# VHH binders against PI-PLC X domain-containing protein At5g67130, part 6

Target 1, 376 residues: PI-PLC X domain-containing protein At5g67130, of Arabidopsis thaliana (Mouse-ear cress) (q93xx5)
Amino acid sequence: CSNGNCQLLDSCSSATDCVSGLYCGDCPAVGRSKPVCTRGQATSPTSIINGLPFNKYTWLMTHNAFSNANAPLLPGVERITFYNQEDTITNQLQNGVRGLMLDMYDFNNDIWLCHSLRGQCFNFTAFQPAINILREVEAFLSQNPTEIVTIIIEDYVHRPKGLSTLFANAGLDKYWFPVSKMPRKGEDWPTVTDMVQENHRLLVFTSVAAKEDEEGVAYQWRYMVENESGDPGVKRGSCPNRKESQPLNSKSSSLFLMNYFPTYPVEKDACKEHSAPLAEMVGTCLKSGGNRMPNFLAVNFYMRSDGGGVFEILDRMNGPVLCGCETLSACQPGAAYGSCKNVTVQTRTPSMDSTAGSNSGGSYSGSVQFSRSLAS

## First folded at step 1 (VHH)

Design c10 (framework vhh_4orz_3)
Fold by ESMFold2-Fast, scan of step 1:
Structure c10 (fold): chain B 376 residues (1-376), chain A 121 residues (1-121)
Amino acid sequence: as target 1 above (376 residues)
Amino acid sequence: EVQLVESGGGLVQAGGSLRLFCAASGFTFSSYAMAWLRQAPGKRREWVALIYSGGSTDYADSVKDRFTISRDNAKNTVSLQMNSLKPEDTAIYFCAAPLYSFGYRTDFDYWGQGTQVTVSS
């Protein structure tokens, strides 16, 4: 195949060979000798269903979103830190990223994005003034009036009212989701429709508890549980909570942030890790969370995969919860929960208990049984 | 209707080789990971090998470097090449697919009836 007709997983020589929405991607880590047509963007779940509470959706999140190959270099300085992403934040947002992890520091008489040690930013760990990135976020929200963006700040900013002033200067205060409307004790969030109507389309969390009262920036672990990041977070067979978080199955909060990236980013391995190793880890974290689906899936090198990648996995996370179907693409807008397109065979083998699903309401299928157990 | 049909099992002496096959039908095979699990008498089913939709593979430590999983998307088949077989590899081997779950080593949506592998000392 060539000239725009190659489908997912077909061999390709250039991006123009693949159908729209796919790129021609290499993954030597899986033993592949030729590139294949690979997904490069997420399907927006709100394009399918937008009437559910915010905490029912799963969003793609980029770890250290600012730490990317396109970031400017300071004159005469070579950075000593590793990149976590390849694309600009503008490209990330265009490709369906809706969560951004940012490390913010006082540096060079400003607030900068840095990937640094000991809570201090140095010129060889600095990327750029944070306002530059926040202006990209403002432009995206302005141009896409139904989209919601979440920012999680690893917060080393000590100047008084530094965060609130920074976000206001970037023109983001008009989108600010107020702390006073954030649900407490595991209650449901407002619906996406309500958030869009109120223009509360930017959620910002800080790692510093005092800033909730002092600046109106929500303290992260009051509102979400989170698994360990880095090497402990990718260890197969377990999904432990990070020390600042309540246990993943706690009823204290309604959001769940799932980290899936190693301590040291290795771009060449990302395409392998974003296939079924990630799907297996989602299953493990789902179990550890008491059947609560993660709301943010945070990864390095989000576009890298052996074909479907994080995008395929996000569709499988959203489908069961949002509409009771195996994937988001099987959802039918306006249809009853569990009424799915016939995108695959939706029945269990005769050797399994097939009668359990027949009373789920709507058309019988194995996916209806499974999806309802995940939604509960 | 999803069906997984295993074949290729048998009796073999320690140090020998066997190749297992699984014919899959009733779903979009190329879009899903496929796995081999085994169950020895009186034990729980344990995961052996996994091949992802894109072709990457993963193995249990007990079989790493001895077993090779592969797939043929044109024929909707997955196979397991088993080399340097040991008596402790004796088990019923099952082909499995995680069609409606995220599938980790103890949680698969579908598996076949199995094929017996017996390794004599």
Scores: ipSAE 0.000, ipTM 0.183, lowest interface PAE 13.7, mean pLDDT 82

Design c11 (framework vhh_4orz_3)
Fold by ESMFold2-Fast, scan of step 1:
Structure c11 (fold): chain B 376 residues (1-376), chain A 121 residues (1-121)
Amino acid sequence: as target 1 above (376 residues)
Amino acid sequence: EVQLVESGGGLVQAGGSLRLFCAASGFTFSSYAMAWLRQAPGKRREWVALITSGGSTDYADSVKDRFTISRDNAKNTVSLQMNSLKPEDTAIYFCARVYSGSYKLYGFDYWGQGTQVTVSS
């Protein structure tokens, strides 16, 4: 194949060989000798099913979204930290990312995005003023009136009313989901349709409990359970909660943030990790959460995969919950739950329920199912 | 007391090789990722190579396929093998311990004093 007609997993030599929506991607980490047509965009689940409570959906989230290959270097200052993503926040949002993890600090009489140490930003760990990224988010929400964005802040901002002032200055107040309407005690969220109708399309969480009362920014672990990030969070066979979180099977909150990225971002390994290892970990975390599907899947290098990647896995997480089908693409709008169209899925990613050894190598086509494990 | 001590630097002709060593003490070495960074006169410090606690490696584009980072957990040592050296590789090379936290998954909290590498044309 060539000239725009190569399908998912077909070998390719340039970006123009693959059909629209796919790029020509390399993954030596899985032993692959040639690049293949690879997914680079998530399907918005609300474009398929939009009438369910917000906490029934799974969204793609980027860890340290601002720490990307396109981030500007400060003039006259060296940056000595690694990036976690490869493209801009604008590109991430256009590709279907709906959750952004940001580290915010007081720096240079402003609030900056920094990857820093001991709760303090330094010039050699600073990326850019947070207002720049928030203006990209504002532009996206303005241009895409049915989309919902979630921001999770690792919060080192000490200036009085710093976050509320920052978001107001970015023009984001009109989208703000108010804390007073956030469900407590594990209740369902408003439906996506209702959130869009009321224009409550920006959810913002902070790691600092006092800011909920002081600034109207929701305290993260009051509303969601979260597994450990980094190396503990990618350890096969376990999905422990992080210390600030209630146990993953707690019914005290209705959102579930699943982290899947190692402590140290190794770009070349991401394409391997986003295939079978990630699919298996989703199954493990689903079980640890009492059969609750995660609502945010947070990764590094989200576009890297051996073909379907995080995008295929997101489809397989959303399908069973939103319409009772093995993948989001099998959902039939308006049909009864469990009424699915036949879909052939070409994938190198095994079923999350498989405990047997796989056959030797290769891609396969077929349907994948998670319905057994979806008790509410 | 955390200590990182670099050695192995020196003068070498373009096209030559050098091997740098970093001896670590005062912490559980095997639990941390380690990195090499460099700073040339009048230029910014830049990251060169990283090795995770599990042995995965990554390199800056400027040194890929020329430099190899490795570690010996039994001896608390991280090494950098530098091949096909260029005059532009001239710099002070620093060994660094990689710091991590719940959402802070990168950065460096301890550095050695550095070892000078000079590549002549």
Scores: ipSAE 0.012, ipTM 0.429, lowest interface PAE 8.7, mean pLDDT 85

Design d01 (framework vhh_8fcz_2)
Fold by ESMFold2-Fast, scan of step 1:
Structure d01 (fold): chain B 376 residues (1-376), chain A 120 residues (1-120)
Amino acid sequence: as target 1 above (376 residues)
Amino acid sequence: QVQLVESGGGLVQPGGSLRLSCAASGFTFSSYAMNWVRQPPGKGLEWVSGISGSGGSTTYADSVEGRFTIIRDNDKKMVYLQMTSLKTEDTAVYYCAKGRYYSGWSYDYEGQGTQVTVSS
């Protein structure tokens, strides 16, 4: 195959060989150096089913979305930090990312995005003023009137009313989902249709509890449970909750954020991590959450996979919940729950309930968190 | 082809010292930040230290600050990690890692690492 006709997993020599939505990629980490057509974008679940409560959907989320390979260098300074993504926020949103994790700091008389340590931003860990990224989000929401974006802030901003002023200056207040309408006690969220109609299409959460009352920015762990991030969160066979979160099976929270990324990002290994290991971990976290599907899947290097990757996993997370089918591609718009079409799925990814190798012993990683959200 | 070759590891008593070396080739060495990262037995990678391309700025993980010193020699295309007051928890395979031009550091490492064992 060639000239736009190559399907998922077909061998390719250039991106133009693959059908729309696929790129030509390799994954030496799984022992395969020959490139194949690989998924590069998510299927929007709301393009298929839009009438369900927001907390029934699973969204792709990028960890440290601003920490990407295209970020400009500061004049006169070399950056000494990690990057977690390969493309711009605009490209991430165009490819179906709907959740953005951002680390915000007071820095250089402004609010900056930094991937730093000890709750302090340094010039060699700084990426750019936060308003630049928020303006990209504003442009996306303005151009895509039915899309909903969630931002989760690891919050080191101490300026009075710093977050509310920043978002207003970025022109985002018109999309703001108000805290007063956020469900309490594990109740369902408004439907996606209702959120779009009200133009409540930007959800913003902060790691700092006081900012909910002070600035109208929702305190994250009042509304969602969350597993451990970094190495503890990718440990096979377990899905422990992070200390700020209620237990994952708590009925008091209606959202579930699942982190799946190691403490230190390894770009060349991401395509392996986003295949069988991720499928297995989703199954583990589903069980730890009391059979509640995660609503946000947060990853590094979201484009990297052994074919279907995070995109295929998202389809398999959304299918059973939204329409009762194994994958989103089997959903029939307007049909009854459980009415599925017969689809031919090309995949190298095992079942999400796979327990292969779970009898293997392993030790937990001791790690220094590169960024900090709580005072020690 | 970027190549990073680590050396200098070995067995050392608690409280001892070691100097690790990393020889770099295949890129313009002085234009990139360099880092040391380690992997303890059976655990994930831990970032240890970083140094700017010019050598003018350095940073360290809390667990090693005051005990380790990162330095580089751009003429020789070498980066070093001077380790003092070693603890048993410093036992790991140590890798040097090349930063990206626009980001600073990534987990892209080319070598097999060098084993450091702190034990009696």
Scores: ipSAE 0.000, ipTM 0.286, lowest interface PAE 15.4, mean pLDDT 84

Design d02 (framework vhh_8fcz_2)
Fold by ESMFold2-Fast, scan of step 1:
Structure d02 (fold): chain B 376 residues (1-376), chain A 121 residues (1-121)
Amino acid sequence: as target 1 above (376 residues)
Amino acid sequence: QVQLVESGGGLVQPGGSLRLSCAASGFTFSSYSMNWVRQPPGKGLEWVSGISSSGSTITYADSVEGRFTIIRDNDKKMVYLQMTSLKTEDTAVYYCARERYGSSWYAFDYEGQGTQVTVSS
């Protein structure tokens, strides 16, 4: 195949060979010698189903979203770090990312995005002023009036009212989801429809508890449970909670943030990790959370996969919850729950809830596993 | 309180081998990822290799992959860099750097004084 007719997983030489929405990507880490047509965009779940509580949806989240190849260098300074992402925040949002993890610091008489020590940013760890990235978020929300964005801040800002002033200066306070409307004891969130109608389309969480009362920025672990990140978070067979989080099966909060990225960001391994290993880990975390589906799936190098990647996995997380189907693409707009299209599944990724007794290492399930898990 | 002390540098011929050591003290070594960073003459800092707190994840810069091996010993609080097939381009001061606890991205907080490696005929 060639000239725009190559389907998902077909061999390709350039992006122009693949049907719209796919790019030509390789993954030597899974033993592949030739590139294949690979997914590059998430299907927006709210474009299919928008009437459910916010905590029923799963969103793609990028870890250290600001840490990308396009970040400017400070004059005369060499940055000593790896990138966590390959493209701009604007491109990430256009590709269906709806959650952004940002590390904010006081630096150069401003608030900057940095990865550094003990709340102190250095020129060799600095990326750019936070307001630049927040202006990209403002432009996206302005241009896409039905979309909701979540920002999670690892917060090293000490200046008085620093976050509230920063977000106001970026023109984002008009989208701000107020803390007073956030569910406190594991109740359902407002519906996506209600959030859009009220224009409460930006959720912002901070790692600093005092800022909820001082600035109206929600304290993250009051509203969500979170698994460990880094090497503990990618270890097969377990899904331990982060130390600041309640246990994953706690009913005290209605959101679940699932991290899936190693301590060291390794671009060439991401395509392997975002396939079968990630699908397996979603199943493990689902069980650890008491059959609660994660609401944010946070990864490095979100575009990288052996074909379907995080995008296919998100579809399989959302389909069963939102419309009762195996995958989001099987949902029929306006149809009753459980009324599904007959879709062809092309995947190397095993079912997240594989049936006991399967003996084939090369057999991948296309069944409605998540629907059964959440029907109880 | 926190200290990192590098040693093992020296003069070596192209194609030779050298082992660098880093002795850590003043912190819970087994909780931190460790890195090697180098500064060639007249150039800026270049990241060389990293190893996670448990030793399960190891990464290398493209320029050294297949030639260098990073090792850690949590009981002895040591990080090593075994260098083989050395090239003149490997000439640099090598630094041992501690990564911030729980970091999912390199943020070096305590670098040692460095050890000089010179590759020359």
Scores: ipSAE 0.000, ipTM 0.142, lowest interface PAE 18.5, mean pLDDT 83

Design d03 (framework vhh_8fcz_2)
Fold by ESMFold2-Fast, scan of step 1:
Structure d03 (fold): chain B 376 residues (1-376), chain A 121 residues (1-121)
Amino acid sequence: as target 1 above (376 residues)
Amino acid sequence: QVQLVESGGGLVQPGGSLRLSCAASGFTFSDYWMNWVRQPPGKGLEWVSGINSGGSSTTYADSVEGRFTIIRDNDKKMVYLQMTSLKTEDTAVYYCAKYRSGYYGLDFDYEGQGTQVTVSS
């Protein structure tokens, strides 16, 4: 195939060979010797179903969204840090990323994005002033009036009113979702439709509890549960909650942030990790959360996959919750829950509930059926 | 638990040499970048040098480039800093630091007490 007619997983030599929305991508880590047409964009779940509470949707989130090798360097400085992404935040948002993890520090008489040692940014760990990235977010929200963005801040800012001043200077206060309207005690969020109507389209969370009262920035773990990140978070067969979080099955909050990235980011392995291993981990975390689907899927190198990647997995997370179908592409706008299109999916990604040795029995009327969750 | 134990510091004349050692335990040493950072008297931390998990890539602060060499021995779980042409400005407590990128960015595990380097007549 060629000239824009190659489908997902077809061999390609150039992005122009693939149908619109796919790029020509390589994944040597799975033993592939030739590039294939690969997904590079998320399907917006709100373009299909937009009347549900915000906490029913799953959004793509980028870990350390600012951390890419092309970010500007300070004059005469070499950056010594790991990179977590390959493109700009503008490109991430255009590709369907709706959650951004940002590490903010006091640095050079300003607030900067840094990968740094506890509480202090150095020249060699600094990326750029946070205002630059927040202005990219403002431009995106201004140009896309029905989209909602979430920012999670690992917060090392000590200057008085630093965050509230920063966001106001970026022109983002007009989109600010107020803490006073955030649901407590595990209640449903406002619907996406209501959030768009009220223009409450920017959710910002901080790791510092005091800033909720002091600056109006929501304390993260009051509103969401979160699994461990890094090597503990990618370990097969377990999905432990992080220290600051309530247990994943806690009903005290309605959001669930699922991390899926190793401690040491390896770009070449990401395409393999974002396929079958990630699908399996979603199933594990779903069970650990008491059958609560994660609302944010946070990854490194989000574009990397062996075909469908995080994008296909997001569709499979959203489909069952939003419309009762196995994937978002099977949803029929305006149809009853469970009314699904027959969709042929070419993928290497197994079912999210698939586990080696799992029990999954179909049964006729009156027979015993075993769920996959009883296996292992 | 993660432990990093620094040693090898001491008093040395300007122009002299020292080798600092860091013994690591409690984590998979070969998976992590390792760094040396220092704290001069009355000042903040300064990053000095870094080495990747396999030892094939090293980086240095401009102030020590060409004078210091960072090396690692994954079998012994050791990081070393070979210092030559020492200057009075190199006087500091030197710490070994595990370099990892995670949700909370670069994390500083157990630093130990460090090892004191004094460059003076």
Scores: ipSAE 0.000, ipTM 0.291, lowest interface PAE 13.1, mean pLDDT 83

Design d04 (framework vhh_8fcz_2)
Fold by ESMFold2-Fast, scan of step 1:
Structure d04 (fold): chain B 376 residues (1-376), chain A 121 residues (1-121)
Amino acid sequence: as target 1 above (376 residues)
Amino acid sequence: QVQLVESGGGLVQPGGSLRLSCAASGFTFSRYGMNWVRQPPGKGLEWVSGISWSGGSTTYADSVEGRFTIIRDNDKKMVYLQMTSLKTEDTAVYYCATPYYSKGSTYFDYEGQGTQVTVSS
């Protein structure tokens, strides 16, 4: 196939060979000798179903979203830290990323995004002033009036009212989801429809507890449970909670952040990791969370896959919860739960079973099945 | 499993020299920058020096610039810190480190004992 006719998993030589929304991607890590048409965009779950509480949805989140291959360099300085993503935050948002993990520091008389050492930013670990990225977020929210963005801050900002001033200066106050309306004790969030109507479309969390009272920035682990990140978080057969988090099966909060990335990012392995291994880990974390589906799936190199990648996995996480179907693309807008389109999923690998439990906004008693492509 | 093993410390007179070594394993060493940090007795960690993945760029804390040199050997998976004109204020346990850390944590994903440098008359 050629000239825009190649479907998912078809061999390709150029991006122009693949149907819209797919790129021509390599994955030598799965033994592939030729590139195939690969997914590059998430399906927005709110374009299909928007009447459910926010905590019923699963969103794509990028780990250290600012730490990307295209970030500007300080004059005369080579950056001596690694990157976690390949494209700009604007491109990430255009491709369906809705959660951004950002590390914020006091640096160079400003607040900067840095991938740095123990609470200190240096010129060789600095990426850019945080306000630049927040202005990209403002532009996205302004251009896309039904979209909701979540920002999670690893917070090393010590200047008084630094975060609240930063977000106000970026023009983001008008989208701010107020702490006073965040549900306590594991209660459901407002519906996505209500959030859009109120224009409460930016959720911001900080790792520093005092800033909730001092600046109106929600303390992350009051509202979500989170699994361990890095090498402990990708270890097969376990999904331990992060030290700052309550146990994953705790009913004290209604959001669940699932991390899936190793301690040292390896781009060449990401395409293999974002398929059957990730699908298996979703099942493990679902079980560890007491059958609670994760609400944020945080990864490195989100574009890298052997075909469907993180995007296909997100569809299979959202489908059962939001409409009772195997995948989000099988959901029928306005139809009763369990009314599904007949859809064809292209894969070379047998489906992998995972158990999906009941969610307070719907019932699902079957197994979630993930399919994977293997290029031998 | 990430392992960083420091060596080369010891007791030296002020004005003396030492070369510290760090052997790295468990990750793709040639893709990441490396750093030296130190902890003086009774004080917190202090960053000392950094080197890019290729060795093409180096940087130093003001307190050591002109006296210390950081170098790496990607084939041997080693990073070194050449210290000259040592001062009593340089007395510390020295650690090599990567700039990666867990969110909200001051803990690096490594197990290193460090190497003790004592500068005294």
Scores: ipSAE 0.012, ipTM 0.496, lowest interface PAE 8.7, mean pLDDT 84

Design d05 (framework vhh_8fcz_2)
Fold by ESMFold2-Fast, scan of step 1:
Structure d05 (fold): chain B 376 residues (1-376), chain A 122 residues (1-122)
Amino acid sequence: as target 1 above (376 residues)
Amino acid sequence: QVQLVESGGGLVQPGGSLRLSCAASGFTFSSYAMNWVRQPPGKGLEWVSGISYSGGSTTYADSVEGRFTIIRDNDKKMVYLQMTSLKTEDTAVYYCARGTPYRYSGSLYDYEGQGTQVTVSS
């Protein structure tokens, strides 16, 4: 195949060989010697099912979204840190990323995105003024009136009203989801339809509790549980909660942030990790959370996979919850829950079969002929 | 297993020189930025110097600029801190630290060594 007609997993020599939305990708880490057409874009779950509470959906989130290969360098300075992503935040959003993890610091008489030593930004750990990235987010929300974006801030900003002023200056106030409408005690969120209607399409969370009352920025762990990041978070067979989070099975909040990235961001391994290992870990975290499906899947190098990657896994997370089908592509808009199309599933990604009250679960690959509902 | 082992500390007179060494193992050394951090008696940790993964960029705290030089040897998996014109204020335990690329609430770095004591006294 060639000239834009090669399908997912077909061999390719360049991106122009693959159908729109796919790129020609290598994954030597899984033993592959030839590149294949690989997914590069998420299917929007709200394009298929848009009437459910926000906390029923799973969104793609990029870890340290600002730390990417295209980030500008300060004049005369080389950064002494790694990239976590390969493309710009604008490209991330165009490809279906809807959650952004950002580290914000006071630096150079401004608020900057930095990946630095606890609370102190330096020129060799600085990326760019935070307002630049927030302006990209504003442009995206302005051009895509039905889309919802979540920002999670690891917050080292000490300037009085620093966050509220920053977001206002970026023109984001008109999309701001107010803390007063955020559900407490594990109650359901407003529906996506209601959020779009109210134009409450930007959710912002901070790691600093005082800023909820002082600036109207929601304190993250009041509204969500979160697993460990780094090597503890990718260790097979366990899904421990982050120290700031309540236990994953706590009913005090309705959102679940699932991290899946190792301590060292190894680009060459990401394509392997984003396939069967990630699918297995989603099943493990689902059970650790008391059958609560994660709402944000946070990864490094989100584009890297052996074919379907994080995008196929997101479809399998959303399908059972949103429409009662094994994958989002089996959902039929307007049909009753559990009314599914027959879908042929690529053999490289195992299904996430789960049963209530079990610490273990079944996983298999192949064609999916019968859907199983996952209880959230 | 990630390990960082510092050496080269000791007692030195004001105005003197000392070279600290850090031997790294258990990770791809040439892919990580490296730092020196110190803890003066009764004080918190203070960042001293950093070097990029390639060695092409170095930076220093204002208090040591022009007096200290950070160097790395990727083939030997070593990072060094050459200290000159030492002052009594430089007295501290010096730690070699691997820069963290991740969000760690409560962490300055993802791995550090045991430290090496530097005492500047007449």
Scores: ipSAE 0.011, ipTM 0.363, lowest interface PAE 9.2, mean pLDDT 84

